# Ledger of designs, part 28: miniprotein binders against Glycine-N-acyltransferase-like protein 3 (Glyatl3)

Target 1, 290 residues: Glycine-N-acyltransferase-like protein 3 (Glyatl3), of Mus musculus (Mouse) (e9q5l8)
Amino acid sequence: MLVLKCSTKLFILENMLKSHFPESLKVYGAVMNINRGNPFQKEVVLDSWPNFKVIITRREREAETDNLDHYTNAYAVFYKDIRAYQQLLEEHDVINWDQVFQIQGLQSELYAASKAVAKARLLDLDINLASFKAVHFSPVSSVPDHSFLTGPTPRLTYLSVSDADLLNRTWSRGGNQQCLRYLANLIACFPSVCVRDEKGNPVSWGITDQFATMCHGYTLPDHRRKGYSRLVALTLARKLQSRGFPSQGNVLDDNLASINLLKSVQAEFLPCRFHRLILTPAAFSRQAHL
Key: E = the ipSAE of ESMFold2; O = the ipSAE of OpenDDE; V2 = 0.75 times the mean of E and O plus 0.25 times the DockQ between their complexes.

## First folded at step 17 (miniprotein)

Design P2 (from S6b with M32W; at its last look DockQ between E and O 0.01; V2 from the best seeds 0.00; counts 0 for: pae O 14.8 > 1.5, other shape alone 2.65 > 2.5, placed apart)
Fold by OpenDDE base, look of step 17:
Structure P2 (fold): chain B 290 residues (1-290), chain A 80 residues (1-80)
Amino acid sequence: as target 1 above (290 residues)
Amino acid sequence: SEPVKVYVVLPEGIRYIFYVKPEMSVREVLEWIARFLGLDPSKFRLTFDGEPLPLDQPLSDLGIEPGAELRIERKESDEK
């Protein structure tokens, strides 16, 4: 195991990962954030340098940790060799197996390999797998116009940390204190877009996460079909692109509304799928709301 | 001296974490942060508690403690 701390090497790594798109996009997003002030206190773990076979991004050990917070306790993985991934995962101190955490990646073997290692280590873990369509936005050449909107011109802003409670209540993965804190951190650390009403209340929003992914977007029921979701998505994508980030997202296969939205903005559906594993040690199984 | 953790907030409200040495000048910190963020340091200033930080003073002399929140703002001359 190598922890890559050298800033120069981290910038080199960022460029190296571009040649492995789309499968490296999650790790790439994390590395980009690390290289831009590291607001989420992450680090890069490798098997070797410069010819790595596997790369894992993780929360720094020195960072404040809630063992129940799988949102924050998130690892992104990219591998050139699945065996190298398994070998790295078997090493001590690569993964904290004593917490609720998640592993994310854009490669199909990630689940089987992770499960095999957990079994080999005789760990009593619950592993929840979710698979998504992965999408990428083409570079937005123009500022999103309001021509497609119905109704008054919306006020486009960003989210405040004070808005985190609303997000926590409306996000399907929210509704707990860990998620509330996580969302507050995402709002504080990463780009967001918010449409506000005349009173300044959020009515539609989008956020990005520690992997530079547009991870959540929502429009309040009373404000749907006005084009706000499209405006939010395009504005957020532009905001990422203006900073040199790829604009990437994930969508569930059954989320037809979001799929249609993505099609309408000519988002590219990637050939790889997004895989998210949530691993819950038996000791935490009663406390973790998955 | 040992690096201390500071927060840097962009005009758009995004907060970043930086580790800076207290003996570094505001200029050095600004240049480093700006380069790191892909910003032109000549177009920005650092502020603390709403006041511009003097460029040629070390952070330690300005009451910048671990966990301090700095803001990086565009210079007024470029907003016109």
Scores: ipSAE 0.000, ipTM 0.182, lowest interface PAE 14.8, mean pLDDT 88
Fold by ESMFold2, look of step 17:
Structure P2 (fold): chain B 290 residues (1-290), chain A 80 residues (1-80)
Amino acid sequence: as target 1 above (290 residues)
Amino acid sequence: SEPVKVYVVLPEGIRYIFYVKPEMSVREVLEWIARFLGLDPSKFRLTFDGEPLPLDQPLSDLGIEPGAELRIERKESDEK
């Protein structure tokens, strides 16, 4: 097990990860953020250096202050050898298994391997898998083109932390305190784009997460079909590309509106899927009251 | 040989990137892409410039250059 702390080695790693696209994209985004101020207090764990077979990004242990905050306490994984992934997790204290957390990656064996590790450790966990199409934007022109708007160009800004409550209410159909704090932290730490009405209220927006993933794109129902979602997506992609970030995202197979938007902007669908595991210790569910 | 980028367009218009080795046969590429997409490879074909690609030929023999746009399409029905 190695925790890679050297800034020189971390920059070398950032460049090495590019040769493993698309499968390394989530780890790559996390490493880029680590190398640019590390606002989410994360670290890199490897099996070996420089000839690694497994890379895991994780929160620093002291930053894990809420055992229910699986949004913030998320691990991104890239492996060249699935057995090395399993071995690293079985033999070392890489993962804090005593919380609700996520494991994320772009490789299809991730769920089965992680489940096998939990079983080998005799852990009583529920593991919920979600699978998504993975996409990234083609290069976006530095010269904006607003011809697709059905009306005047709206006020285009970014989100403030106070907007997190609206995002929490519109995203998950059941927002919670952990998600609210998580969204506030994403807004505070990472790029966003927001269309506001004349009173300053958000009506269309998009953010990026700790893995540099474009996410939470949304337009309020009363403001749809004006071209706002396209404006937000292209503007955010341009922001990310200008900073050297991959402008990548994930979309559920049944989210036809988002898929149609991505087709309309010539986004490129990747030859891999995004896998998100949410791991819940049984002790948390058995603590339910009444 | 190093893999080259090709695009594969689905009937519904979704455009995928794949990285394929030029020496791979059309059959190998079709089977890989179809499995990834959850399609039965026996019911689909690859076309380029409107023409079905011959299954037993490598991509390099068929003028498939980096950035080429292929389509994956359902084979014709054999209904009478």
Scores: ipSAE 0.499, ipTM 0.821, lowest interface PAE 2.1, mean pLDDT 90
ESMFold2 (binder alone), look of step 17: mean pLDDT 80; pTM 0.743

Design P3 (from S6b, 75 letters changed; at its last look DockQ between E and O 0.01; V2 from the best seeds 0.00; counts 0 for: pae O 14.5 > 1.5, placed apart)
Fold by ESMFold2, look of step 17:
Structure P3 (fold): chain B 290 residues (1-290), chain A 80 residues (1-80)
Amino acid sequence: as target 1 above (290 residues)
Amino acid sequence: DSEEPVKVYVVLPEGIRYIFYVKPEMSVREVLEYIARFLGLDPSEFRLTFDGEPLPLDQPLSDLGIEPGAELRIERKESD
């Protein structure tokens, strides 16, 4: 097991991960954020260097303050060899199994291997798998084209931390104190785009997360069909691309509105799926927001 | 002997555009089976087309003028 702390090696790793796209994208996003101020206090764990077969990004131990906050307590995984992934987790204390947390990745065996590790460690866990289409925006022109709007160009800004309550209330997995704190931290740390009404209230927005994933795109019902969701998505993608980030996201198979938006902006769907595991110890099952 | 994978686009019937990385020496049959397996489709019920024309199953992509960035379509075969 290695915890990769050397800044030179971390920058080398960032470049190495590009040759493993798309499967490495979540780890790549986390590593990019680590190399740019590390606002989410994360670290990189490997089986070996430089010839690694497994990379896991995780929160630093000192940053883990709430065992119920599975939004923040998320591990991104990339492996070249699934057995090396399983061995690393079985033989070392890479994962804090005594919390509610997530494992995320773009490789299909992640669920089965993680479940096998939990069984080998005799853990009483519920593991909830969600699977998504993975998507990446094509290069977006640096010159905005607003011709798709049905009216005047709206005031286009970014979210403030005080807007986190609205995001918490409109997100299907929101509505709790852990999520509110998590969303406030995302807004404070990472790029966002927001359309505001004349009173300054958010009416359409999008954010990015600790893995540089574009997420939480939403337009209030009374402000739909004006082109705002497309404006937000393209503006956020442009902002990420100008900073050298991949502009990538996930979408559920049955979210037809989001899929139609992605088709309309000619987004590229990736030849892999995003897998999100939420792992809940039995001790927490009645207190967790799954 | 193995060439580097090249990027192609594959458009589904519902209009979703996928990126795939395929080796130019792969036959159309091998590419179709790979894509169909990923999508959960029965490859015997689908075909690949390029510029509106069905691609012959027994030919490698390299013999068909399929260059990096080419846009293919996957669509259901017509009944015989």
Scores: ipSAE 0.498, ipTM 0.831, lowest interface PAE 2.1, mean pLDDT 90
Fold by OpenDDE base, look of step 17:
Structure P3 (fold): chain B 290 residues (1-290), chain A 80 residues (1-80)
Amino acid sequence: as target 1 above (290 residues)
Amino acid sequence: DSEEPVKVYVVLPEGIRYIFYVKPEMSVREVLEYIARFLGLDPSEFRLTFDGEPLPLDQPLSDLGIEPGAELRIERKESD
């Protein structure tokens, strides 16, 4: 195991990962954030340098942690060799197996390999796998206009940390204190877009996460079909692109509304799928149901 | 005795907050240059503020009451 701390090497790594698109996009996003002030206190773990076969991004050990917070306790993985990934995962102190955490990547073997290692270590873990379509936005050439909107000119702003509660209540993965804290951190650390009503209340929004992914977008039911979701998506994508980030997102196969939105803005569906594993140690399984 | 780096938050005009580790003995100028370069900004175009006040460039952070966990803001200099 090698923890890559050298800023020069981290910059080199960022460029190296571009040659491995699209499968490296999650790790790439994380590394970009690391190289831009590291607001989420992450680090890079490798098997070797410069000719790495596997790269894992993780939360720094010194960072404040909640053992129940799989949102924050998130690893991104890219591998050139699946066996190298397994070998690295088997090493001590690469993964904190004593927490609820998630592993993310854009490679299909990630689940099988992770599960195999967990089994080999005789760990009693629940592993929940979710698979998504992965998307990338082409460069947005112009500032999204309001011409397609059917309502009054929206106030386009960003989210505040005080808005985190609303997000937590509306996000399908939210509704707990860990998620509330996580969302507050995302709003504080990363780009967001928010359409507000005349009273300044959020009516449509989008956020980005520690992997520079557009991870959540929502429009309040009473404000749907007005084009706000499109405006939010394009504005957020442009914000990412203006900072040199790829504009990437994920969507569930059954989320037809979002798929149609993505098609309407000519988002590119990637050939690889986004895979998210949530790993819950048996010791915490009882607390997650409370 | 190189003082241990302290954690500071740096907030951009867009409201994005970054974490930086800086040495208390570093001047505001050095910190600004470090942060700006890291963020891909021209240090000459920006200033650091704390609690709404511009930080003097030639003073160390330690003299300015910048404690671990302090929130600094990086702002564009007002064009004269």
Scores: ipSAE 0.000, ipTM 0.185, lowest interface PAE 14.5, mean pLDDT 89
ESMFold2 (binder alone), look of step 17: mean pLDDT 80; pTM 0.757

Design P4 (from S6b, 63 letters changed; at its last look DockQ between E and O 0.02; V2 from the best seeds 0.00; counts 0 for: pae O 7.3 > 1.5, placed apart)
Fold by ESMFold2, look of step 17:
Structure P4 (fold): chain B 290 residues (1-290), chain A 80 residues (1-80)
Amino acid sequence: as target 1 above (290 residues)
Amino acid sequence: SEPVKVYVVLTEPKGVTIRYIFYVKPEMSVREVLEYIARFLGLDPSKFRLTFDGEPLPLDQPLSDLGIEPGAELRIERKE
């Protein structure tokens, strides 16, 4: 096991991960953020350097202060050899299994392998799998084209931390205190785009997470069909691309509105799926429902 | 050689048509490409075919011999 702390090696790793796209994208996004101020207090774990077979990004243990916060306490995984992934997790304390947390990645064996490790370690936990189409945006022109808007160009800004309550109430994964704090931290740390009405209230937005993934694109029902979702998505993608970040996203198979939006902006559907595991130890089942 | 980008269009069971991006080596046979794509999409390759410009691609020829260049748009569709 190696925790990679050398800044020179971390920048080398960032570049090495590009040769493994798309499967390495979630780890790549985390490493980019680590190399740019590390606002989510994350670190990189490898089996070996420079000839690694497994990379895992994780929160520093000192930063894991809420064992119910599976939003923040999330591991991104990339492996060249699934057996090396299993071995690393079985033989070392890479994962803090005594919390509610996430494991995520873009490779098809992730769920089965992670479940096998939990079983081999005799852990009693529930694993909730969600699987998504994975996308990224084609290069977006730096010259805006607003011809798709139904009316005048709206006030286009970014989110503030005070907007986190609204995001928490409207996100399918939201509605709890952990998610509220998580969204506030995402807004504070990472790029966002927001359309505001004349009173300054958010009506359409998108944010970026700790893995440089575009997420929680939303338009209030009364403000739909005006082109705002498209404006927000393209503006956020442009913002990310101008900073050298991947402009990547995930979409559920049954979210036809989002799929149609992505088709309309000619986003590329990747030859991989996004897998998100939420792992809950049996001891936390009552706590997980608060 | 280095993989090149192609697009593969599939109409999924719910009627949604998705244009996937794939990276394939030009020396791969159509059979190899079909099996690779079908594995990703969860399809039985024996029941599907690849078409280009509306015509089925011959399984035993490499993509490079068929004029399939970077950025080409293929369809994967049920044979029946």
Scores: ipSAE 0.406, ipTM 0.784, lowest interface PAE 2.8, mean pLDDT 90
Fold by OpenDDE base, look of step 17:
Parts: C-alpha cells; structure tokens; sequence
Structure P4 (fold): chain B 290 residues (1-290), chain A 80 residues (1-80)
C-alpha cells in the first residue's frame, strides 16, 4: 500500500478523480476535504501512483479513535479494478479489522470483495449492507428562491455544536454517544444549514459529512410542508457548490418524502447506487449500536 | 404498492454473518423476492430458500399474505 501525503499529488489526485464520476464521488468528496485543511484527519491509501487501480480514504492512524464509532471509522473506496481492491484490502494495515467501521462506495462489487477478504482472514464479524439511491444536484442559482415558502420568512443560519443533541435524537441512525460526538464533529468541520424559529430554535436542518455528502436532513413534525426541507436542501447544495464541491446525497428507497423532495428540485438520480457496509467484530457485537 | 424495507440474514462459513437491507413490494411473491435477493448476492436461487421465524416461506404467495411487515428479518439459507 501507499499512503499519499504529498500535497501536490493529492491535488493531482483530486483532478484525476473527476474523470471517474459518478463512481468516484465519495472518494472525491473525501479528498477535497483532505485538501482543504483536512479537518476530519483523513488520509489516502493507494495501490500505486500515479496509475492507481484502487483508492481508499480512511481516518489517519494518529487520530483519536473510538473502536465503537463506525460513523467516524469510515472508509470510502473507488476502484478501477475490483481485484486490485481486494488485493489492497488483504494487505496488512490497510483496514483496521479490530474496530467497528464502515466501508462506503458507489460500486456494487464493493460488497462481494469486502466479504471475500473478511472470509479469507477468518474474521468473526457481522456485516450490515445497505444500498441507497445516489443523487447529485445541478448547479443552484445564486439567489435562493423563497417564493415556495408558506408562512413567515424563516431565519436561515447554520448549525452549532450545541445543536448536535437534537440531531442525535431525531436522526434514524443516532441515539448513542458515538453518533452525538460524530454529529458535533460534522457540524464543527463541514457546511450545515439550519432554519430557526423566532426564538432561535432549530426547526429544519441539513449537514454534510467527511465525504462532502449531504448525509442528513430533517424538519420537525410541526414545521413540515412549509417548504423548509426544500430550502435547506437547495441552500446546502449551493453552499457546497460555491466551495467547488459537488452536491451529492443519498436516499433510502422507501423514503418517499425525500425522494419526492429530490424530484421537486430536479436532482439527478445517478445510475450507480450508494453502498454502505458496516462491519462489526464479534467482540463488539454487544456494545455496538448500528 | 410502495416498497417496504426488509432485512435478510445470510450466515456464511467461518463466522461471517451478513445482514442485508432490501426493499421489496408487499405484492411480490416469495419466489420473486428470493430471485431478486439471490441475484443481488450472486447466489443460485434454486439452491436457496427464504425463511421467516424459522419457517420456510411458500414460494407462490405474496409477502403481504405471510405477515411480512416492514422491518421484518428474513433468512436466506441453503436448501437441505
């Protein structure tokens, strides 16, 4: 394996990944964040340079680690050759198999290859596979259109770290301490949008993650159907785009409300699906919250 | 009807258990669901069966008739 530390090479890599859209989008988002101060302390692992066949983004080994935090212990993968990915994954010190972690990508063979390596290593672990629709937003106009909003003009701001508890309680994947810390870090490190009421309380919000993905959006039940979700999505997409990031998201197939929202804003549904593997070693199975 | 989420558990040799999230329509037959899942997993559907609560699911009945609710956990296992 090769850990790419050179800033010049990392910049070149960012440009190289553009030619492999949409499958490289997750890795691309991570690399962009690495190249922009690296607030989430990530690094790039390759099989070779400059003609790589596989790229993995991971948390730096020197970073603080919680073995139960699969949110933070996240790998993004892009491969030109699935065999090369499998080979790299088999190498020592590429993946930390002794913690709860996740592997993400936009390529379907990611699952089979990861499973094969786990078997070959005789690992006792649980793998939770989820597949999502992947979406990309077209360039958003410079001026947010508020004409679709019903009611008073909302106060549009960003989230604070103090809002993380509310997110943790409302996010379907939340409800534990690892997620709380993770959400706080996302708010601190990456773009967010928040609609607040007259009292300054969050009523609708969206966040981005270490892969520059719009990973969570929520509107409080009492504030639904007012157009806040649309406003949040478009504003967050615009904020990403203004910084040169693609505006990408994922949605569950059964999340009809979000799918309809995405259609209403003319988001592009990508031909590839988003795949997320959560790997839980048997030693952590009693303690891990998935 | 709208797709519903189900979990499918596959236990592999060497202590690897995999749980999958699938979206299926309640009106789909067990056969259709099995074929869909098997194809996704790269398995031969003829060699596998779906079980719910330890019982084999009948192939020609829709999931809705078998009490398969959103969030149900199915198992895919090799036929004996």
Amino acid sequence: as target 1 above (290 residues)
Amino acid sequence: SEPVKVYVVLTEPKGVTIRYIFYVKPEMSVREVLEYIARFLGLDPSKFRLTFDGEPLPLDQPLSDLGIEPGAELRIERKE
Scores: ipSAE 0.016, ipTM 0.271, lowest interface PAE 7.3, mean pLDDT 90
ESMFold2 (binder alone), look of step 17: mean pLDDT 87; pTM 0.848

Design P5 (from S6b, 63 letters changed; at its last look DockQ between E and O 0.01; V2 from the best seeds 0.00; counts 0 for: pae O 14.5 > 1.5, placed apart)
Fold by OpenDDE base, look of step 17:
Structure P5 (fold): chain B 290 residues (1-290), chain A 80 residues (1-80)
Amino acid sequence: as target 1 above (290 residues)
Amino acid sequence: SEPVKVYVVLTEPKGTTIRYIFYVKPEMSVREVLEMIARFLGLDPSKFRLTFDGEPLPLDQPLSDLGIEPGAELRIERKE
């Protein structure tokens, strides 16, 4: 295992990962954020350099951690060889198995390999697997036109950390203190878009995460079908692209509204799927479900 | 004996650090470990030394005698 801290090598790695799109996109996003001030205190773990077979991004060990916060305790994985991934995962101190955490990637074998290692380590873990369609936005050439909006001209802003509570209450994965803190950190660290009403209240928004993914977008029920979701998505995508990031997102297969939105903005559906594993040690099972 | 995991920190001239994981046998001498690490890193072992807790490790002693436990962090640095 190598922990790559050299800035020059990290920059080289960023460029190397481009040749492995789309499967490397999650890791790529994380590495880009690492190379741009590293506001989320991530690091890169490799099996070898420069000819790596597997790369894992993780939270730095020195960073403040909450053992119950799988949102923050997130690993992104890209592998050229699944066996190499399994071997790296078997190494001590690659993964913190004593926390609730998640593993993310765009490769289908990720689940089987991760599960196999967990079993081999005789770990009593609950593993929740979710699979998503992965999407990428083409370069947005023009400022999103407000002409398609019905009603008053929306005020486009960014989210404030004070808005995190609203996000936590409306996000399907939220509703707990860990998520609240996580969302606040995302807002503080990464690009966001927010449509506000005349009173300055958020009515539609989108955020990006530590993997440079558009991970959450929401429009309040009373403000739906006005085109705000489209405006938010395109604006956020443009913000990412203007900074050299790919604009990527994930959507559940059954989320027809979001799928239709993505189609309407001509988002590209990637051939690979997004896989998210949430691993809960038995010791935390009672607390994590509260 | 079974190999144990150790961390090896290399500080580059520009001040960046890279931490490597190596699996070493406790019965290996510091010399053997240094040579292994140096070869892997493309370094001349004759120009480098291993340190633990800021102290140079003696070349002819096994790691087990030096209190090097699994998860120990060693540093590889140029000899003065």
Scores: ipSAE 0.000, ipTM 0.159, lowest interface PAE 14.5, mean pLDDT 90
Fold by ESMFold2, look of step 17:
Structure P5 (fold): chain B 290 residues (1-290), chain A 80 residues (1-80)
Amino acid sequence: as target 1 above (290 residues)
Amino acid sequence: SEPVKVYVVLTEPKGTTIRYIFYVKPEMSVREVLEMIARFLGLDPSKFRLTFDGEPLPLDQPLSDLGIEPGAELRIERKE
């Protein structure tokens, strides 16, 4: 097991991960954020260097302040060899199993292998799997094209931390204290785009997460059919691309509105799926909010 | 040789037509490419075919021999 702390090696790793796109994208986003101030206090764990077979990004143990906050306490995984992934987790204390947490990745064996590790360690926990289409945006023009709007170009800005309550109330997996703090931290740490009404209230927005993934795109019902979701998505993608980040996203198969939006902006659907595991120890099942 | 980007179009059940990116080596046979794509999409490769410009591609030929260049758009569709 190696915890990769050397800044020179971490920058080399960032470059090496590009050769494994798309499957390495979640880890790549985390490593980019680590190398750029590390605002989510994460670290990189490997089996070996430089010829690694598995990479896991995790929160530093000192940063894990709430055992119910599975949004913040998320592990991103990339492997070249699924058995190396299993061995690393079986032989070392890579994962803090005494919390509610997530394992995320873009490779199809992740769920089965993670479940096998939990069984081998005799853990009593519930695993909730969600699987998504993975997408990224083609390069967007630095010159905005607003011809798709049904009216005048609205005022574009970004979210403030005070807007987190609205996001928490409108997100399908939100509505709890852990999610509220998580969203406030995302807004404070990472890029966002927001359309505001005349009173300054958010009406359409998008944010990025700890893995540099575009997420939480939403337009209030009274403000739909004006082109705002498309404006927000393209503006956020341009912002990420200008900073050298991949402009990636995930979408559930049944979210037809978001799929149609992504098709309309000619986003590229990747030859991999995003897998999100939420792992809940039995001791926490009555206290956890998912 | 280095993998090249191709697009693969599929109409999903109850969903829309999706245009996926795949990275393939030009020396791969159509059979190998079909099997790779079918495994990703959860399809039985024996029931599907790849077409280019509306024409079925021969399974035992490499893509490089069939005029399939970087950026080409293929379709995966049910045999009938």
Scores: ipSAE 0.446, ipTM 0.814, lowest interface PAE 2.5, mean pLDDT 90
ESMFold2 (binder alone), look of step 17: mean pLDDT 88; pTM 0.859

Design P6 (from S6d, 76 letters changed; at its last look DockQ between E and O 0.87; V2 from the best seeds 0.00; counts 0 for: pae E 8.2 > 1.5)
Fold by OpenDDE base, look of step 17:
Structure P6 (fold): chain B 290 residues (1-290), chain A 80 residues (1-80)
Amino acid sequence: as target 1 above (290 residues)
Amino acid sequence: DSEEPVKVYVVLPDGIRYIFYVKPEMSVREVLEMIARWFGLDPSKFRLTFDGEPLPLDQPLSDLGIEPGAELRIERKESD
């Protein structure tokens, strides 16, 4: 195990990861955030340098940890060799197996390999796998026009930390305190877009996460079909791109509304799928409302 | 000088347009096989089309006027 702390090497790594698109995009997004002030206190773990076979991004050990917070306890993985990934995962102190956490990546073997290691270590874990379509936005050439909006000109702003409760209540993955804290941190650390009504209340929004992914977007039911979701998506993508980030997102196969939205804005679907593993130790199974 | 990969779009039978990075010197066969690997398809059962016309398997993309940003389609071969 090698923890890469050198800023120069981290910059080199960022460039190296570009040559491994699209499978490296999750790790790439994380590394970009690390290299840009590291607001989410992440670090990079490798098997070797410079010729790494596997890279894992993780929360720094010194960072505040909630063992029940799989949102924050998130690892992104890219591997050139699946065996190298397994070997690295078997090493002590690479993954904290004593917490609820998630592993994310854009490679299909990630689940099988992770499960195999957990089994080999005789860990009693529940592993929940979710698979998504992965998307990338083409460079947005212009500021998204409001002309397609059928309603009054919306006020485009960003989210406030005080808006986190609303997000937590409306996000399908939310509804708990860990998620609330996580969302507040995302809003504080990363780009967001918010359409507000005349009273200043959020009616449509989008956020980005520690992997520079547009991880959540929502429009209140009473404000749907006005084009706000499109506006939010394009504006958020543009914000990421203006900072040199790729604009990436994920969508469930059964989320036809979002898929149609993505098609309408000419989002680019990646051939690789996004895989998210949530690992829950048996000791936490009763406490973790997953 | 290995030409830099170019971005192309491939529309699958599900109607979704996907991004692929391909080298202009790659044959249609190689591209088809690449796509098939990504989606777990049998390449022998599919063909690539451009502008509604089947692409010849043994020709490089560069010879077929496939430029960056071109939209290809992968479709099932008509069962004889």
Scores: ipSAE 0.347, ipTM 0.715, lowest interface PAE 1.1, mean pLDDT 92
Fold by ESMFold2, look of step 17:
Structure P6 (fold): chain B 290 residues (1-290), chain A 80 residues (1-80)
Amino acid sequence: as target 1 above (290 residues)
Amino acid sequence: DSEEPVKVYVVLPDGIRYIFYVKPEMSVREVLEMIARWFGLDPSKFRLTFDGEPLPLDQPLSDLGIEPGAELRIERKESD
């Protein structure tokens, strides 16, 4: 295995990954963040260079401080050859298996192959799979068009780390200490958009994660049907695009409201699915909800 | 013989539009089979259309006026 540290090679890798869209998008987002200050302290692992068949992004070992924080402890994977993926994980200590963590990717064999690796290593883990539609925003105009709002253009700003508690309480998988710290770190490290009321309270927002994925879009119930979720999504996409990032996200098949929003802004559905594995060793407690 | 891939859109029967990158030298049959594999469809039961017209299976996209950004549809054949 190789841990790719050379900034020249990492820049070359960033450009190479563009040729493998959409399947490489999560790894690409992580590599872009690594090349731009590396705020989430991640690193790149490959089987070989320059003719790699497998790329995995992971947290640097020194940055892994909570074995229960599977939100932060997430690996993005891209492979050209599923056998090479399996061999890399079987033969090397790429993954810290002594924690609760995620494996993420845009390729359909990821779950079966990861499960096979765990079995080959004689690991006793629970593996929870979720699968999503993958989407990407078309280029958005740098000139705002707010005609879809029902009222005046609201105050647009960004989230503060103090807003993480509200995000933690409103996210379906939130409500615990690990998630609170994770959300605070995302807000501190990556772009966000926030609509605030006249008192400065957040009423609609969206953030991005360590893979440059647009996520956590939410509008408070009392502030819905004003066009805020559309405003937030388009503003965040524009912000990402102006910085050269892909403006991509994921949506559950049964989340009709989000799908309808994505259709209304003419977002493009990708010919792949997003797969998220949450892996829990038997020795660990269940994730708690706050 | 291998040309740069071009972007096309493919609309499924449920109205969702997907991006595909295809090479102009690919036949309609090859494109249909690629799409069918991705969506888990039986390619013998579906056809590709462009501007409402079924595309002939044995012709390359380049011969059919399919330009970058074209919107194709995948539809069930006449008999369910």
Scores: ipSAE 0.012, ipTM 0.505, lowest interface PAE 8.2, mean pLDDT 88
ESMFold2 (binder alone), look of step 17: mean pLDDT 80; pTM 0.756

